# Ledger of designs, part 7: VHH binders against A-type ATP synthase subunit C (atpC)

Target 1, 342 residues: A-type ATP synthase subunit C (atpC), of Archaeoglobus fulgidus (o29103)
Amino acid sequence: MITMIYKGNRAAWAYIVARTKVMKSRLLKPEDFRKLLNMEFDEIVRYIGETEYKKEIDELGYKFTGPRLLDHALYANLARTYRKLIEVSFGASKFLIMKYLEKWDVWNIINIIRGKMANVQPEVVDDILVPAGERDMDFWKTLLVKDIEEIVKSFEGTPYYEPLSKIGSEDMSKIEDGLYKVYYRELLKLNPSDFAMKLFLDFIKMEIDIRNVKTLLRLKAEDATPDEIMECTIPGGYELTEEELRKLAAMPIDEMIKALEGYWFWNDVQIEGKEVAAVEIEFDKVWIKTISKRASNYPLSILPVLQYIVLKKVEVDNLRVLGWGKYYGLPSEEIERQMVIL

## First folded at step 18 (VHH)

Design H6 (from B5 with A33V)
Fold by ESMFold2, look of step 18:
Structure H6 (fold): chain B 342 residues (1-342), chain A 124 residues (1-124)
Amino acid sequence: as target 1 above (342 residues)
Amino acid sequence: QVQLQESGGGLVQAGGSLRLSCTTSGRTLKTYVFSWFRQAPGEEREFVGAITSSGGRTYYADSVKGRFTISRDNAKNTFYLQMNSLKTEDTAVYYCAAKYVYRWLTSPVEYDYWGQGTQVTVSS
């Protein structure tokens, strides 16, 4: 690039990328997941207790057993890892990492509300909280014992209040989409003032495209109307603009699928004969491959850090699917279908 | 608004049978897994079994395998839990729940829709 420059914060980028490389080297490999698929639940927990999750398994093993131990340990490790990344970062890198990780506030809000609606004990919801966003653990712990009305009031004066105020009058899936809309809208208010910010914002817009294509396919399979689909999509995509989404939502599904072939995320997707869930897994694989390629092209930027953040989440997701699948007694084939292994 | 409603609970002697029903109202949940959970007093919710929205695949916890079967009546938008050879250990509130099929192997907390529950009491 003729005018591409890396001014300011080069020491911060070099440092955080080096730290990220070390952390990334400790991620489980595809061969580890193949080995874990052959284990029973208790064997899986013991195996994980000898990995980077040792600290959490050791600390929580006195209080928890079964899938609660696994969930709590995996999410506690995820949160500790993300907080460490923030702690060791500086300046622009710290700002961007913190902004991206604010999505975990949405995760926590959704699951606290789900727990209340399902009348699940607060301590079970606590197992899956990830205090890695704007709010700390103490904040989330106080919400666990509040009723839904009190929880909604806790977000008065924030952008999250509007979707939360609709609980009880709208379907929960619309509330969830509304919360993510707020998160992405606030991120997109950042200006692409330099190349580092442009890389970050393009990443966010591409992530929005992935979420929106999943929403489009899911809601078409549910026979949703175009208006219903548009209510659930997130504005600000990279190639799936609001206008493009309106056109696609109005099409019969066969015509829509042909039209989607022209977008960046369709390049490596193999969807023929696959169920909706398997198609979503294919989009996850395309996203991971795309992140990897862009990170290798810009190795002294936020992209290697975002890559690690995504890969760590994928690892935790895979371990959760594995653990719950084995605990519920499902066959390994079904468990593997829900995992993202590259 | 999507609603799940259980019915068919009650009191039964050990060795007996009951059939629970779960009816879906509101929009059709074509891409969801439907699961049965149960919860005894002072216990956490326990997975009983699941059926895909198409009715093509069923799964059961080891504790109920061979005794319980899940089936679906598409015309009534209803799915069933047939419970045979009931034991006192099967006493619980039974819940039906639905989860979007993508990565549905999760904590019960993450299920999208829940019924109100129906009590099953197995006496010796």
Scores: ipSAE 0.812, ipTM 0.911, lowest interface PAE 0.7, mean pLDDT 89
Fold by OpenDDE, fold request of step 19:
Structure H6 (fold): chain B 342 residues (1-342), chain A 124 residues (1-124)
Amino acid sequence: as target 1 above (342 residues)
Amino acid sequence: QVQLQESGGGLVQAGGSLRLSCTTSGRTLKTYVFSWFRQAPGEEREFVGAITSSGGRTYYADSVKGRFTISRDNAKNTFYLQMNSLKTEDTAVYYCAAKYVYRWLTSPVEYDYWGQGTQVTVSS
């Protein structure tokens, strides 16, 4: 595996970046989302069925209807897209893409557990699984029919066992945070052996900061204690060290907000008077812009690929919000406020 | 640990009224959306309505608009589903759920907290 990391050369990066660029060009544009916001649910499904999601919509349309069709199709496409990236990559790029996409194992674990706790039918959970990580769909399907104890046992010997073993004794939110902590911890074990790895790790650390600042704001709004906040933050951020996080967590909200202005992720984000969700969306935008800029600065690197992965996720998330919102009969204004459109 | 508990379900005649309650225990949720779902036998769990903790916005499915009302009592950590003009089609297990407000328009699977459900039966 180490040898794979060093097989990346200029030509290899050029190739994967070129392929990714083509894929990126097929993402929906802001104007597309504006059109979609003015459509009814069925129209949206038809519209999406004429885009890059056509294959999944057509294939799943015989079995699924309504929001389950759309949601399942979106996630199926997402998984297929990410697997394609893996398939067309090699050497260092493939390794890094695969490592990054392991986060979807965490996603799948969380949703399987959530499904069990919510007493939701396993089939409904299946709709939102994304087999883009280390484990394949067959593995995930085996978990869908197991009880929580069996699921936890299935992860014995893995780093995810420790957080999962706390099911029943801790809040699910803490378990989820714990699972992501494991994911990031494992990534941060990678050595910055070359420039590509350095860029990748910096990307990861910056992503951690974005997650942590959201966590800080969310939990502060919930009147969480500094200790509780620290339990939910992820170590290894780009600028938010454990010490910095501790300081911020201990501050009154107004002071904390002011202190946040000193970090890289602050881009004139307005927090005062806004709902926490709106602030989080602003940080999502900051992150997207930051990734774009960095990818431009290092065009023959892993960054353009990671940028696409993030943008593809954002697109799917936006479409999901749109689909569920329209199906539930919510006004476009409420739907739009939950979307990240740049 | 946060827990949601429904109450108020039962048998009612068509045209009647019923009020469901969902009480949050463990801690107060200040940045969540509280939703009512219902599931009839053999059917999918469907969205009934929602209320946001921040701003107090309410939303309803078309099937219940004008008949159902969602409200919240913060002092009691309880939100309600007032159901009027009940129909036989409203027969279902009703669930309360909570989702953090960020991108709360999502699959029921992604909700953070769920109640155990309460049976509502509307007879003709």
Scores: ipSAE 0.918, ipTM 0.962, lowest interface PAE 0.4, mean pLDDT 94
Fold by OpenDDE, look of step 18:
Structure H6 (fold): chain B 342 residues (1-342), chain A 124 residues (1-124)
Amino acid sequence: as target 1 above (342 residues)
Amino acid sequence: QVQLQESGGGLVQAGGSLRLSCTTSGRTLKTYVFSWFRQAPGEEREFVGAITSSGGRTYYADSVKGRFTISRDNAKNTFYLQMNSLKTEDTAVYYCAAKYVYRWLTSPVEYDYWGQGTQVTVSS
């Protein structure tokens, strides 16, 4: 696997980027979302059933209805899409894509645990699992029928065992943070041995910064202490070092916001007077724009592929928000408020 | 740890009223959406309504719109579900839940905190 990291040439990158570009062209456009916002839930399902999600909608439609159908179909498509991406990749690209997509293992772990804690039926949890990481669907299904203790035990010997072992003694939010910390820590152990790896690691570090700035703002809004904030931040960011984070966390919110203007992720973000959720959406947009720009600067690299992965996730998230919002009977304004449309 | 606790459930005749309460303990949540869900036997858990902590916006399912009202008392870390004009079909276990406000329109599985539920029975 390490040997594969050093393999890759310009032609290889051209191939995977070309494939990804085609996939990217199939993503919904902003105008599509505007149309969807004016539809009822059933109309949305029909509309989505005529897009790239047709296969999943058709296959699941006889077993599922309502928001469960849409959610399950969306995540099934997401998993299929990411697996396809892996299948058409090779060498360094495949390695990096797989490493990045391991975050879905964390997603699955968290939701399985949440389901258990909330006494949700296992089949409902199954709807939102995304087997795009290291573990396959069979593995996750085995966990769905286990109790929390057995689930934790199943991760013995893995880096995820440590945070999971704290279930019952710590807040679930901290455990979730811990799991993501493990994910990023493992990624950051990779050696920047070549240009592709360097771009990948920088991408990861920048993503960490985006997460951390959101965390900072959220927890400041909750009047969290600097120590509490630091417990929830991820080390290894691009510009937000542990020291920087500590400094920011200790500042009054107004000073912190001002200080944030000096970092790469600040692109005229308006924070004052906005709800924390709206601010997070702004950073999501900045992140998407930044990825786009970097991908354009390095077109024969891993970045266009990562860009697609991120955009596909954003699309699915938007559609989920839309689906649940419409199903619950919420106004389009509130639904749109939670969407990231660029 | 953050805990949610429901109260106020019981037996009521059709056309009657009940007021449910959900009290949060452990930590004050200022950036969360608080939702009421209900689940009848053999049915899926369904959304009843929600209130946002920051803006005080309220939302209701169509099935309860005009009859139910959600409110919040921040000083008491409690939010309420006032149920008027109750119908037999309103019979269910009612749950309070909290979700971080960012993209809170999701599956119940993704909610951060849940109460244990309180039984509401509406007789004919």
Scores: ipSAE 0.897, ipTM 0.952, lowest interface PAE 0.4, mean pLDDT 93
Fold by OpenDDE, fold request of step 19:
Structure H6 (fold): chain B 342 residues (1-342), chain A 124 residues (1-124)
Amino acid sequence: as target 1 above (342 residues)
Amino acid sequence: QVQLQESGGGLVQAGGSLRLSCTTSGRTLKTYVFSWFRQAPGEEREFVGAITSSGGRTYYADSVKGRFTISRDNAKNTFYLQMNSLKTEDTAVYYCAAKYVYRWLTSPVEYDYWGQGTQVTVSS
């Protein structure tokens, strides 16, 4: 197998990759999740409180209880972890990590708006904010007490203003899609000036493909028109070009599924007979496997770092699903159905 | 735009029954989970139960199991909450909500659509 190593600042890359490797080793394993699936909610909180999330559980436990405690702790840990990653990174790695993590600004914007629309208390929204992007927690807190109009205004002059300005006139789902389109568009403006940047951009493009294939399947299941599908897909994918997306969108679902077998993200994914959510989970797994393989091929690069970022997110998402599921009293089968465990 | 609208709330005696409806307008949601939430004054919004768009799976909070039943009529684009053996502690504003089925076990904040709520009052 051909292994390519970035020849830039080798020492710098070695350092960040080594640090990331240690962090990765602290992630929960599949067997941990199997244990957790057999626990009650309170037991889960106790268990998590003895892991890498101990600090957050302990610090927030005096004020929060129930699923809010767990969610807040998980997201607080996630933010802290990502900020730490930024802190220990240098030069190109730091730049790329920061750029990638700007997606959390989108996350925060979306949830603040959702909270407002749902008439949820600002404090509840605060629980799920992740200040790991460009903006700090102080900024996000200021938005929590504003109305939607003021929130939108706060982004005037930024690329996110355009999609946000449509709040009230379009479905929130379209706004969300628009915000993510902005995020990816901005990333794709970066020039592949060196090998590190090339790897980064390819990673982004591949991620876009994963998102787009999910979108295609989702919207086909909703009987969306080709035009509607195209409005929701993200330009700039790795293999799913605008032309390819348009072709796929126009196909009957059976033909589309067959056509999807020809792309890089197909790894004997079984779509027939499965619910759309289950298929999305499979693509999540494909993505994780793909990232792992690529990181292995380029071990002294940004890829192992990005791999960790993705895996950490997956862990938190799994724990959230688990926590909410157990708290709501859902059976383990349903909870596991929504988890990505590899 | 997709909108959810609750109906059927009101005053009922303890031990009585009430049926809530949630109607979806704008478009039909085929890949969503529909949930009922309730919120009493000064309390957090509480999960009551959920049903998948296909109606294939239904879930209930422990507090309402055996008493409440969720169902859906796709032809009417409406799902229901049949509440039997009502208790005073069931008094709350009841909300219907919809979440895309992928990882729908999440914070209420992340739900995609919400109704305006309907008041249910159970008297002793």
Scores: ipSAE 0.915, ipTM 0.961, lowest interface PAE 0.4, mean pLDDT 94

Design H6 (from B5 with A33V)
Fold by ESMFold2, fold request of step 19:
Structure H6 (fold): chain B 342 residues (1-342), chain A 124 residues (1-124)
Amino acid sequence: as target 1 above (342 residues)
Amino acid sequence: QVQLQESGGGLVQAGGSLRLSCTTSGRTLKTYVFSWFRQAPGEEREFVGAITSSGGRTYYADSVKGRFTISRDNAKNTFYLQMNSLKTEDTAVYYCAAKYVYRWLTSPVEYDYWGQGTQVTVSS
């Protein structure tokens, strides 16, 4: 009787969308990135310290400097922003936001393991942790001082244990793929009980398609076998079903590219003559444009909220590329090539 | 399993030269950026330079520009760091690392593969 009335939870969606629109208005604009590209590293940090990142730059500036300050401030702001979004949401919106953001547990697991394998100091790994998923920062900081065997045991009894248990017997890239497979598999167990859930699940399936087309193109460029490619793909895509993926993985790359032209994500993408990194940037742009169009078609739904979550991540990624690029001394042309600006 | 191995480290007097090698085993990493990092005792890892996949682009930190050169020998699956005009402040453990070329401007913690390191000591 009460599953959906009138526009079914319209008041609840109106509230979170309105809050999200205010947060979205504070995102950096293309003009800001044009200015930043002409700055040196220290100027970038000062510029960012005059934006919505001011709190983190001010608080961390006494303890950190250089690229560690930037990484820590950007990811701390990302985490605070995502936690704020959860805090101001309720009901169905809170549930879906929390489920989507559980991917950050995967991010944290991967980078803690990477740090251990590379013998990187735990303090450097801490700079890029994002406590926005199921586990809090105290949990992640406890893992920073454990060895890999102890870290793996900390996930015993969870779906993440299975891929983690293969550390040492499989290549680390396959372990990382396995963790994301678990995340998406658990999300896809949600059933499309109403329209809001359908919009969410379609978004997830489309996100899986974007990840899988990138995986296909990357692994073809690495001359991976079809079986190796299938091991790295995520099942449950919107149009790239497991059957479609097997067929594409078996094709020579030129035939595969022609076959890809029939899928939703091929809209306006140009891959001829481009290196694989540039092609992946093109798919990021396609995804952002697609999210924007779908959000405008369903403006009182989870989609504007998911759009903001993605756009905030893109902004943080762009700022990280800027900061690290300037710190490493790279030319602005190379830095810009790695940014996603629309 | 992919592994990186550095070699060629040693003791050299200031003003001298040394060439480091980084050899990849397991599979060929065709779409990766290969970077050199160094770490002096008590310091964090410092970017030295990189060579990008396909297209032969190279990049260097300001502290080594003009003195260090990175090159690649695809037949040997090997990358080199030629270090000239060495200074005592170049003393460090040198690491080879590889990162998938997509948005590779990132924290060292996000690199996909690391070597074990090779010691370079520059005496006065």
Scores: ipSAE 0.806, ipTM 0.908, lowest interface PAE 0.7, mean pLDDT 89
Fold by ESMFold2, fold request of step 19:
Structure H6 (fold): chain B 342 residues (1-342), chain A 124 residues (1-124)
Amino acid sequence: as target 1 above (342 residues)
Amino acid sequence: QVQLQESGGGLVQAGGSLRLSCTTSGRTLKTYVFSWFRQAPGEEREFVGAITSSGGRTYYADSVKGRFTISRDNAKNTFYLQMNSLKTEDTAVYYCAAKYVYRWLTSPVEYDYWGQGTQVTVSS
């Protein structure tokens, strides 16, 4: 069947970009995170209750406390924000926003399965669900009460069934990789019919490169074989094609790192003396910087919208690291090491 | 197929000591944080402490700091929780869990691997 998308025009892009600029103006700044690092858990919750997260903190504060309140509020706000972005968009922008946000279905699938395997109460998994993708919250809530076999059957007839059918016979990390492979494969079926679509698809391919360079570095640190590495990578990168990935996977790590210097994502990367977790954070920073530059170069396109979607997630991730770190009693230095601040 | 297995639980008197073990089987987890959690009846899972797979950094909840020590035996692919000066409030099922080291400060739901748990009972 012919893939059809709604064509956008400059006026439609101008509208959605203007709306996202208002939303972006409410994001926390690096200075806010420096303040938060000096706070205790209860102070952090109070602080975010005076920000864009007020609605969720107020509504959930009557039912939840501690880190469950924080997680539920942050992810509920994320979902509400993403749904608002969809609601105010139309035509091609709405289609692309909805397609990009379908990765939150993958997030929800993974965490529901993790909760079942760990015998975690369904209501605790509910704290971190993000109903921003194709399926609504009612669908996810029905999965919370199903066992794994029933969950897998719920995806029969979808592309997600194939990786899910391997639960029990494959390591869970391979199942999770398979789910993301499906998500990206389906996205890459979109045709680059005009410049706006080309910008979107290039963004997706560059995102795949970032994910794949992280996979290469992680699995090299785990002494995985080249074949094992290739099984975990996502096809369709911008510069990290299947052929390039095979070459890199076959190299010793020192040679691979030198070879990586020739790729688009090796701009401003500071990895010397860092362990794998810190290196991944550096690639997150590279990705954010790259998105920002491209969005500035194409301000009447999907790119400023995708930039906001990414930045909002980064903010939620940082707030979660802060909250859980303070709740667990970890030193601020370790908490800060896990944050992405530019 | 990665599996975590706890051992060493049991009954101990208050003021006593106990050592729990967490052994990894299957693929070696070199880039993971190994954490101990505990859960008393009717309570949420509580973070006890963590060690990076490299063994370079350890972390402890305030409630156990100074009394519990996490260590590693590379030859046995095993991580330990040494519990000293035990109190009745330490009574719980203790779980070993592993999370990929990138942004590991998160909900227990997001941990990649869990053991089955081992009961620790501290009598007065």
Scores: ipSAE 0.797, ipTM 0.902, lowest interface PAE 0.8, mean pLDDT 89

